# Ledger of designs, part 8: VH-VL binders against Large ribosomal subunit protein uL10m (mRpL10)

Target 1, 224 residues: Large ribosomal subunit protein uL10m (mRpL10), of Drosophila melanogaster (Fruit fly) (q9vpl3)
Amino acid sequence: RGKINIQRPKAPHYERARVVAVTQPKYPELPKAKSCFKTRAERTQQQQENPYNEIIAREVRNWLDHSRLVAFFHLSSITADDIFRVRVQLHKQNLHLKSYGSKIIEQAVKNTRYEAIVPLFHSNHCIVFSPDPEKTAALLRIVRRVPQMVLLGGIVEETMLSRNQLVAYAQMPGLHAVQAQLVQTLSQAPGHLIQQLQAHQNSFVQVLDVHAKNQMNEETPKST
Key: E = the ipSAE of ESMFold2; O = the ipSAE of OpenDDE; V2 = 0.75 times the mean of E and O plus 0.25 times the DockQ between their complexes.

## First folded at step 4 (VH-VL; framework fv_imvotamab_arm2)

Design j3 (from j1 with heavy chain L103W, light chain K55E I56V; at its last look DockQ between E and O 0.43; V2 from the best seeds 0.65)
Fold by OpenDDE, look of step 5:
Structure j3 (fold): chain C 224 residues (1-224), chain A 120 residues (1-120), chain B 112 residues (1-112)
Amino acid sequence: as target 1 above (224 residues)
Amino acid sequence: EVQLVQSGAEVKKPGESLKISCKGSGYSFTSYWIGWVRQMPGKGLEWMGIIYPGDSDTEYSPSFQGQVTISADKSITTAYLQWSSLKASDTAMYYCARGYDIWTGYFDYWGQGTLVTVSS
Amino acid sequence: DIVMTQTPLSSPVTLGQPASISCRSSQSLVYSDGNTYLSWLQQRPGQPPRLLIYEVSNRFSGVPDRFSGSGAGTDFTLKISRVEAEDVGVYYCMQATQFPYTFGGGTKVEIK
């Protein structure tokens, strides 16, 4: 009985071979890898469907919603070590440095009040978040020492501010100081008003007295 | 009106400690940098360092690092420059100056200066 | 550290004549934000310094129009169009682009 060469099985009987040939599933040719012809639009759409991106986008939105201070920076040729150093400094001030891809940001802010920030994220960028708008000055001082971080703008108390406006905001006396000053100014206003009102009354009384004196002088008959 | 008023002239001996002051008025003291500048007799201006009184953020010139201490008390709107041990070479006029803003380091207002004389 | 070099050391000027002071930096004073943080200071005899010009060409409040600043990158100039008696003193350039901030050596303006 000839050793069945397992490596070269004998060709099946002709009839069996025919049946096998006819029953062999014709697998459709795998579509030529559309990968080369996927339009930029199709590539972008496939990247948007990454569940991981959705999670990160939600995180970004959460940061935006819970932050009273948000600052946007352009990063120019910064090393990982430098970023770490800056992150530590910012963290000491309860400032949180984050970096996200432009697509993630776009996804996160789509159909939200933050949609206007999308144009700021065309290059390497980072975002600093803080729950305290009073930390704006601290933020600006810290980043002034980091030439690789260029301030583009920010959001303070739900208001979008330009770079210059952020600087101006940081130079303002604290809200409490301004409020105190306002209260002081307002408290002085009634005193001035009362003085002005009293001045008019006093002048009126003086005019009436003069008039009364003049009338009395006219009624005194010259007793010749 | 913005004013910086410095403490009076000091005459000290080598080895003595000294703390001079600069009081700011007419503006939000905690919102502007205060810098210190040394001017030795007949010499130019030397930048020593700056402090932000709001949180005591401080930067020193390398030449003055460890030689002096810059501090501020925001409650009395006063900045300080101090030496632990004076040297004869510390004899100079010392000026405090306000920064133009928190972003730039231009000095827009200056104190009248404090003359420090260190002699044996 | 950025070294600031001023020329001349002394500038004797006749009253009513113009004066020019040069300041050169060892490196560019243009910051990453595009601003140039160069300032000019005046120190009259026996007085504290006074800010004249900031960011190369901006006159500080109260500074007469006879003072003007110009320059870019590493080369800067302060000009006095008509020198007056009150302009006698030492002038300093200062850079605030990089820590530590540094001053020029000063230029003494005197009346001939």
Scores: ipSAE 0.717, ipTM 0.867, lowest interface PAE 0.9, mean pLDDT 87
Fold by ESMFold2-Fast, scan of step 5:
Structure j3 (fold): chain C 224 residues (1-224), chain A 120 residues (1-120), chain B 112 residues (1-112)
Amino acid sequence: as target 1 above (224 residues)
Amino acid sequence: EVQLVQSGAEVKKPGESLKISCKGSGYSFTSYWIGWVRQMPGKGLEWMGIIYPGDSDTEYSPSFQGQVTISADKSITTAYLQWSSLKASDTAMYYCARGYDIWTGYFDYWGQGTLVTVSS
Amino acid sequence: DIVMTQTPLSSPVTLGQPASISCRSSQSLVYSDGNTYLSWLQQRPGQPPRLLIYEVSNRFSGVPDRFSGSGAGTDFTLKISRVEAEDVGVYYCMQATQFPYTFGGGTKVEIK
């Protein structure tokens, strides 16, 4: 957030199987008679699930804390090979494509100014992180060639930006212009900006139908 | 004043290599795409490909993939179009053009063109 | 590939009269951002192409106001309200919605 991203963002290195194993109860002797509304097995299961979610949410918070650029995308149907190609292309520019469940994102942004973005993730989505906000233009150029990824908005230098503001930011030539843009964006209420992001999501959904149909019609199976 | 200045006319034999240039001035060279467009004698325009000089990111038309190489040298604000082995069918006027905005949505400024003639 | 079809092939016009050029695409040119990446270029005899109109209807810097663009989806029009001698040349539409970028076949504007 207020940190200088000297170190590149790294996901916490956990073996999730190890976390599950550590939280599993030993095989104990069965105790007698408890007045509880849940069985011991039910409480143990809930405890195992909660630690896992918190650990992944912490990973997301680490990405947010160490990234000066975060971009949100709607992700339409895409093959594993295509998304892998995109991930590799982005990685060459120090851009890191991640996908997390909406519940984990919700837990990660809870009690932050970014909590309001949760509704954007109710459909298929992905997020791109980078410690380098100057890579915004490279990100947008790469995504321009990936019709399945539709930019919704993002966060630059801890400030939420709409799609159009991210495009404008990518074209900023100097520090003064960037500062002016951030001040301008900061003057907007979070609710107003989220309304803009949701409007872009709705607009892009309408356009995606046309693009998906055009893509299908353009490529016939086994044409030359 | 934005300006794209291309290298002079070339006369070559089939099988020869060639590299033509497009020098940009009056703008931030690394902040805009450079596209290459072919116009065969008496015919229309054909898009060949583009390059973003800031990171050398390229995109080619399928018709030209493997036929030409597009490159750029940031230190002298120059983009290049290169053939390893010319064919008579490469005889054409070649234009470079600046791609406006980060999406390459249109070409705003064009070079004067380089005439390439390939004959036996 | 998106195919761009221009009509007419040639347009002989009397000086001071209007001219209209049509461009039709084989697919919608609306990109996922809601923008339509259609531009119009002018090529005078012996000269390089020159940008006239971008994103359907926006005149480029230095382009006279007698040029206007309109259209949506797959059907686009370039209009010259009062043709002048300097307007002689070939006009091309271009789409940049989808790779590869493609051009119309061109429309030759001539003075009668």
Scores: ipSAE 0.315, ipTM 0.613, lowest interface PAE 3.0, mean pLDDT 80
Fold by ESMFold2, look of step 5:
Structure j3 (fold): chain C 224 residues (1-224), chain A 120 residues (1-120), chain B 112 residues (1-112)
Amino acid sequence: as target 1 above (224 residues)
Amino acid sequence: EVQLVQSGAEVKKPGESLKISCKGSGYSFTSYWIGWVRQMPGKGLEWMGIIYPGDSDTEYSPSFQGQVTISADKSITTAYLQWSSLKASDTAMYYCARGYDIWTGYFDYWGQGTLVTVSS
Amino acid sequence: DIVMTQTPLSSPVTLGQPASISCRSSQSLVYSDGNTYLSWLQQRPGQPPRLLIYEVSNRFSGVPDRFSGSGAGTDFTLKISRVEAEDVGVYYCMQATQFPYTFGGGTKVEIK
């Protein structure tokens, strides 16, 4: 009979049980509170084993694959209002501030050339992603005003750079400087033009390589 | 060779407007901060503000916010400092200076200075 | 604002003798990256300032080795080991750890 069972009234019994539960603090308070609380370690482990972790890891991998500028920061104590303000400032420059658990980062970069970044995420951190490597200067100017975001290094055009190398990269003349030098060289001699172009290409590559190698050596020995 | 060449001395009356210039050469103008520094007669240096000519990102000293405008024209590699209404107390030497890099805030190259005299 | 206090205001020095200039900041100049953004400038009479020392102790290109900087936290010193005639002028410390950038009041070095 699609009618309510009056011999087993659920609503009145549950309402009276609700009142009894409120007046019986011993039963609902002590054992459930202890069993309901999970330690930080337990929460971290459960999230690691959850399929949700692989979905988030795929998000991180997608950011890494489509970002030509990535910067890594240690994040000191900062208010929610201040970090939100920084996120808005960064977003205006097509710079995307994100934070992920270290285990998710490990999953995201497993079997990629980016596995070397995992140690940077031992402590409280954040990451900035952008498809626009020309925004490196804007990134540095914004975060220089935010002492709570301590720059650890970054990736530009798939090359790992230290903080000092990022600053040097941000000030390196772009295509405009090369174009201006081409015009000046054309007033000289053809052979001089070819040598200057080859020297600038080699110098640019060598400067990035030397800075990356020097910083990798300095950072690696310091970690020991 | 990195050079900052400033516009010539100015003699003005209170209430007049003025725009002085600082032309950078020998480096990538849009990749370095340009700062403005005031030195009143017989006094020390005062930081007025700084501009990144690449995108006109500007920071003013609170003492000068609203009193002057800092700007740049990257097409002619020139930074500007301007007043809409000069005061006698604006009589000073004004220097432009280039930031050493984008991060550190050290000024490595300085212009020769522009003397501004404001008197009735 | 970080206040920069220089002492002495004037430092008359016999030619060939040392000079020592102190700079004290109202708060630590150590930025969160561990670096200290303190520089020293020299302004010779009738000339614009020029950079001498950056990040406390590093000599800028072309600066003679008789100039040296030292210090930490809030206390900094510029030393001239043997003052020469061309060293006459006013010396300024400057902090760039945070906006607004600020200068010390200056120390005049002169030959007595």
Scores: ipSAE 0.735, ipTM 0.884, lowest interface PAE 1.1, mean pLDDT 79
ESMFold2, look of step 4: ipSAE 0.727; ipTM 0.881
ESMFold2 (binder alone), look of step 4: mean pLDDT 92; pTM 0.945
OpenDDE, look of step 4: ipSAE 0.661; ipTM 0.841
ESMFold2 (binder alone), look of step 5: mean pLDDT 92; pTM 0.944

Design j4 (from i5 with heavy chain R59Y L103F, light chain K55E I56V Q98E; at its last look DockQ between E and O 0.32; V2 from the best seeds 0.00; counts 0 for: pae E 4.1 > 2)
Fold by OpenDDE, look of step 4:
Structure j4 (fold): chain C 224 residues (1-224), chain A 120 residues (1-120), chain B 112 residues (1-112)
Amino acid sequence: as target 1 above (224 residues)
Amino acid sequence: EVQLVQSGAEVKKPGESLKISCKGSGYSFTSYWIGWVRQMPGKGLEWMGIIYPGDSDTYYSPSFQGQVTISADKSITTAYLQWSSLKASDTAMYYCARGYDIFTGYFDYWGQGTLVTVSS
Amino acid sequence: DIVMTQTPLSSPVTLGQPASISCRSSQSLVYSDGNTYLSWLQQRPGQPPRLLIYEVSNRFSGVPDRFSGSGAGTDFTLKISRVEAEDVGVYYCMQATEFPYTFGGGTKVEIK
């Protein structure tokens, strides 16, 4: 009685093999959890297939037009959970985190004042929108703890700012404080100018006096 | 000129509560982080935590989490460090310092320090 | 937590001679934005700490040219080209790349 090779079971009879093949349960592929942040490849593919690209582009334009603060971030590998956490934190500050495909962005900003932002979208990216430019500091503080989000630049009150400029903006005193400082500086300027003018006049008078004295001394005939 | 002025030295007993202060002046108090640093006698510097006075966003070192409370009153440009119940081991010099930027990459200005002595 | 290790613990130096302090981090201090948030502080006896160097190599305002910082990644160095009497104190490195921020153990610079 030949030792049944348990390591290499004989292939089942062709009829049995056929029945087994037909009766194998086809398990539905688990829906790949649609991460809100699709890979660049997935985004590109979706953009090609999505008839609603124009609608999305219009949405992006709407966000850009109604936002006084727009920040652009490079997004490195981040989990959906982490993104969600960040989104919640941002939302509490009325900051809106969005991600769009590069093609959509291009379409959205084509022939607009925002066309200069297109080069920022060569990699995975996200955008944060806010109606309040005063939230710039809050935004930057929140994302500081998210190493996967790298600030590239932004738009504040219709002005394109570099990363460094955004940081500087965030650290500026409130508009009122700046205005107050400006007023103070301007109020002091006339006094300083007057002082400088007076100093020059005084110097001039002194020089003239010296000159006059010297001339008088030369006109005094040496009484031999 | 940027200045951080801390409250005076404190002598306390174990179990007592304490709140020390750090007043900022010469800059926009709400636009810069304030950090607290502990230095035990003859020891090195220990980062305790930071607060952003503009919105009271606060972060603690795990070693100090739940042990102290950092707060700020922006109306009087003052940051606080407080204990609910002091321990002898809390005896140290405490410094407040200003974060240079919004990322707190370094502390550029420091207070003069507050010596806290906890003894039975 | 990022551990910052300073060497040496003590550095006795003759006046006018150079001093060098090393700081090593347990992980890279390069942040995602490309910056390295390492700073050096000086604490003179009986005084609060003072910022010397920020972001590895930048001298803070008012810091003499004899102080210089260098390094990358995990290894950093503070150099004093010519030690002066006023340079006596403890020097600390600090990282602010990741929370919690952490200090080195300090290096005591003394005059021989």
Scores: ipSAE 0.390, ipTM 0.707, lowest interface PAE 1.7, mean pLDDT 86
Fold by ESMFold2, look of step 4:
Structure j4 (fold): chain C 224 residues (1-224), chain A 120 residues (1-120), chain B 112 residues (1-112)
Amino acid sequence: as target 1 above (224 residues)
Amino acid sequence: EVQLVQSGAEVKKPGESLKISCKGSGYSFTSYWIGWVRQMPGKGLEWMGIIYPGDSDTYYSPSFQGQVTISADKSITTAYLQWSSLKASDTAMYYCARGYDIFTGYFDYWGQGTLVTVSS
Amino acid sequence: DIVMTQTPLSSPVTLGQPASISCRSSQSLVYSDGNTYLSWLQQRPGQPPRLLIYEVSNRFSGVPDRFSGSGAGTDFTLKISRVEAEDVGVYYCMQATEFPYTFGGGTKVEIK
């Protein structure tokens, strides 16, 4: 949001030049903007009998198992320079930008609670992994400056969150404070929480959703 | 419940320094942007810049870059706007305002304003 | 920088009659997430600005239903269905699609 128009001052591009063949006065328009996200595995022929696919699927499973924050994005066309800058900014915050093919994702989440994420990967996409769920706010501020990355939703502490739920999570003072605020909300508006529980929502999502709605009603109208 | 309370009116001479404040309360101060807006006498609104107090990430309008400093002290939930050397053209009303969420899609709460008068 | 142009500059209105304020941007305010970050502010005489409408058409909490916003892309309108004495003041549009944030020049609403 507020960071979308914020650009660093003229960055010296010479640090990146040491990994490229020559320094040029102007970067050419690259046909390979998306190649920076795509691993060799994503471009590899994806067949169900290919052992290479299982190796990459294990990598995805490892990221999912070790990440307390996972965020999913639709990815529009982006230059190699821009995605490199985004990756560096994310890495400074222990946020790891990755991209995998839909068949690899499907194989990685097979027989897990996360099978529902597979449809998100039918189009151009990227994923951000992090062991630090408290970095959700930093993630969202960084990607606000990257209009090519459009947030679809995420996973926090093994709970699937929609885009709006992830944004609400990022605004909270801390996980333990959420429990205290829920108790206070129940004391003030018990009928509201009972109605939410009867809607058969996930327990973690229900707690966050009630808290977010209560704060939004006091500070701003709900978006309609 | 959400309040932004600004420091009182200031009368200064050209060349003097000044730091005005905006104290936020009733919300998680480090989770929202704080913006500064100038209104010269009888004129419209001008966006000066914005800060995220959680990590002090700061952006200035090109019109104000290098002319003011925006800062925050999260321990006392206060944002600041500072001049090192005031000019007569700095005479204006200055508002702070809170960005609605982490993305700052609009300013939902505004301070009462601080009138700064710079004259000999 | 996105330039925001408001018309009219002044809108004298008979009490109880409608008022309409236009705002045009120099480029689309639609962000890549599909949202349009245009808001409307009211500044009553001697008071700070106050938020009326966010994201084109959503009324902020406590804003009377006589205020409505509409528009798309680069062309936006704030309407007051029945102007009351308390509606006197200056109205501003603001874009927050990209930094630097920019305001329209303002429209003064007055009772005839």
Scores: ipSAE 0.259, ipTM 0.603, lowest interface PAE 4.1, mean pLDDT 77
ESMFold2 (binder alone), look of step 4: mean pLDDT 93; pTM 0.948

Design j5 (from j1 with heavy chain L103F T104D, light chain K55E; at its last look DockQ between E and O 0.12; V2 from the best seeds 0.00; counts 0 for: DG spot H104, pae E 4.5 > 2, placed apart)
Fold by ESMFold2, look of step 4:
Structure j5 (fold): chain C 224 residues (1-224), chain A 120 residues (1-120), chain B 112 residues (1-112)
Amino acid sequence: as target 1 above (224 residues)
Amino acid sequence: EVQLVQSGAEVKKPGESLKISCKGSGYSFTSYWIGWVRQMPGKGLEWMGIIYPGDSDTEYSPSFQGQVTISADKSITTAYLQWSSLKASDTAMYYCARGYDIFDGYFDYWGQGTLVTVSS
Amino acid sequence: DIVMTQTPLSSPVTLGQPASISCRSSQSLVYSDGNTYLSWLQQRPGQPPRLLIYEISNRFSGVPDRFSGSGAGTDFTLKISRVEAEDVGVYYCMQATQFPYTFGGGTKVEIK
């Protein structure tokens, strides 16, 4: 994958970041909230505590560095029980569902090739991480039954893919070898990938606004 | 050539158990959903449930939850529909069908059907 | 559950003439990904169902081009441009947008 992916960092910088990420302690489990995702008040409190934010940002960097598959989703209104069931289903496939505030994501990807993903996190979202790109098909199969999770796109083998590119990746026969060749071919235009992700996000937010208006739904995330 | 071959017709009495089969060939069995569809005599089609043989992930229609068991044995590329205790109202034609791909958005190939007759 | 309503219940047609079958869903079949999971099946007398059309308008492999599908949202139509003798049977629409998957009640196509 030598000269195809121009986004790869220089060796000294990459090695230093890699050592820091590996040697940093994994953050202890946060106190349990009423749902899998934090309330508005809890997000504000966490943003006010700079040392806490840095620990969580290091967790995000560690996930990004050790995941060969990362998928981004817009998350519409969903019950705590439903999102917990989805997390369990994903975890059985070594797929790890997470959500982080946009400030924490910005801190985590600062000075990395992934800085361009920050705009995707201005609305309700979730991220799925996995070390195993073979699990892309399993991921898409599971979330097909979860209409509240709308696929925006992802990262496979350090190459950003649009929604349609990620779906095509998952469906190809001769999976791993052909997937590697496809990813290398698609990496030639990384700037267009970010624009495509942003366009899909905006389009789906508009669709979700129409859906919410039609349902006359007052359900919101819980707050403390 | 994709084929789904179902087990033969069954004549049973109420209270008996039954397990009918659907053997898939000509494709990667573990990569596609298999669904079960009931057609009562002179009636339309009813979706019973679906299984992904790769990991045995299973979903039932609420009307059939607890009434039947859907399973698969990927080593012999076969899906199953089973009853622990048959009723006369279970008399119907039962079809297996393959889901499109990992998304299961439609049933592209169908088995020939298994006629189950339950009478005293 | 999404209710699928087909009309007409029976469609007697003169050989070589067109037939049109309607399917209406109780709610939109547009999934959150923008796709519509609506398909059409044909069941000839004494045979299993056969896929004709998927995702509203795409013909499945081996389906003659006299079959076409159209529609959006909650209203869908299957058309047979020139009915042949082998087209006799019952036609079903099916939605796979959400669980449980549901079928229309069927439309019987007969030669007059």
Scores: ipSAE 0.227, ipTM 0.604, lowest interface PAE 4.5, mean pLDDT 78
Fold by OpenDDE, look of step 4:
Structure j5 (fold): chain C 224 residues (1-224), chain A 120 residues (1-120), chain B 112 residues (1-112)
Amino acid sequence: as target 1 above (224 residues)
Amino acid sequence: EVQLVQSGAEVKKPGESLKISCKGSGYSFTSYWIGWVRQMPGKGLEWMGIIYPGDSDTEYSPSFQGQVTISADKSITTAYLQWSSLKASDTAMYYCARGYDIFDGYFDYWGQGTLVTVSS
Amino acid sequence: DIVMTQTPLSSPVTLGQPASISCRSSQSLVYSDGNTYLSWLQQRPGQPPRLLIYEISNRFSGVPDRFSGSGAGTDFTLKISRVEAEDVGVYYCMQATQFPYTFGGGTKVEIK
């Protein structure tokens, strides 16, 4: 049973080869399917060229200018559903959760008093805005249940605060309570002063009385 | 000075309802968490739940969920732990404790404890 | 739930000698903020628990220097450099990294 000499197909005659080469359909290069997943670099570049970025940057500035409470968070891997849930919870407290690109933030705060916050936005982040600084405690209580949100710091009453300072702020009694306490303390101060002054006066009078009595006793001639 | 003062010892029968209290003083009551801890006789400590009196945000340990109710009245700076129907197994010492920080899960001040005895 | 395991259950100690208590967690107690919410509590006989150490190694106010905490991740240790008579009681580790918060089973420190 003869070894089937799988003879390599003889190269076609040079004329045939030429015709075949010329008649080969030139298929258009299939457009490289632009991966729907824009690389981080491409996303960043597209964001820079988008006139919309200026609008967004203005929005960020507006939020910053009108907010008395601003909190910055690192955002770890979180589902859209979880973010939505947190957003709803925050919204109920008139807290506004926003997320912006780092470049947008940079653009927004450039040459402003907020420029110092730029280093906080090196990774995925979100910002919570509130017109009410008293909501700091509420904010922190809500986000404590969200391990994907890590507090980095914030701005309260135009003052930049660290994480620890924000926590401390949240634990302080409300401004009104503090004011009330202060008023109470101040109201008690005059009474205490009066008491002290009276005590000194009374002591002085007593000393004088003793002195007067002693002098009278010395002036009574021992009737020998 | 920060103080947590709990209500006195309770002796109850099975099936009775009970509400014990923890009054906070010397600090902003609405700004700190209050937690409840159970200690059965001769046993260790068990977290029951925590409440934030400022907004009454409450969290229960799974083992105590539906078994007890934790509440607070901020007007009188008092936290409560209540049972609708006591069981003999509820016999224990109950402690309230103040949470130091909203993030820091350590409790710095504790009440003196309330002994609850449930016996037929 | 995070399970906290303490060893030993009982630690008889001679006065003036050191004591060491170990606590192991079933998972890392490092929270997302980088902090480790491990605390040590002391409960003297007939008294409520008292905070000794918070965040692994920080002594709470009024706690003597003879108490020290150490550890990382899942393994933690409380040390008493020189046990005093007042140190008799049960010691608990507690985690607050994840709710529900959980205690160790306790270690009873007794004087020999």
Scores: ipSAE 0.076, ipTM 0.631, lowest interface PAE 3.4, mean pLDDT 85
ESMFold2 (binder alone), look of step 4: mean pLDDT 92; pTM 0.947

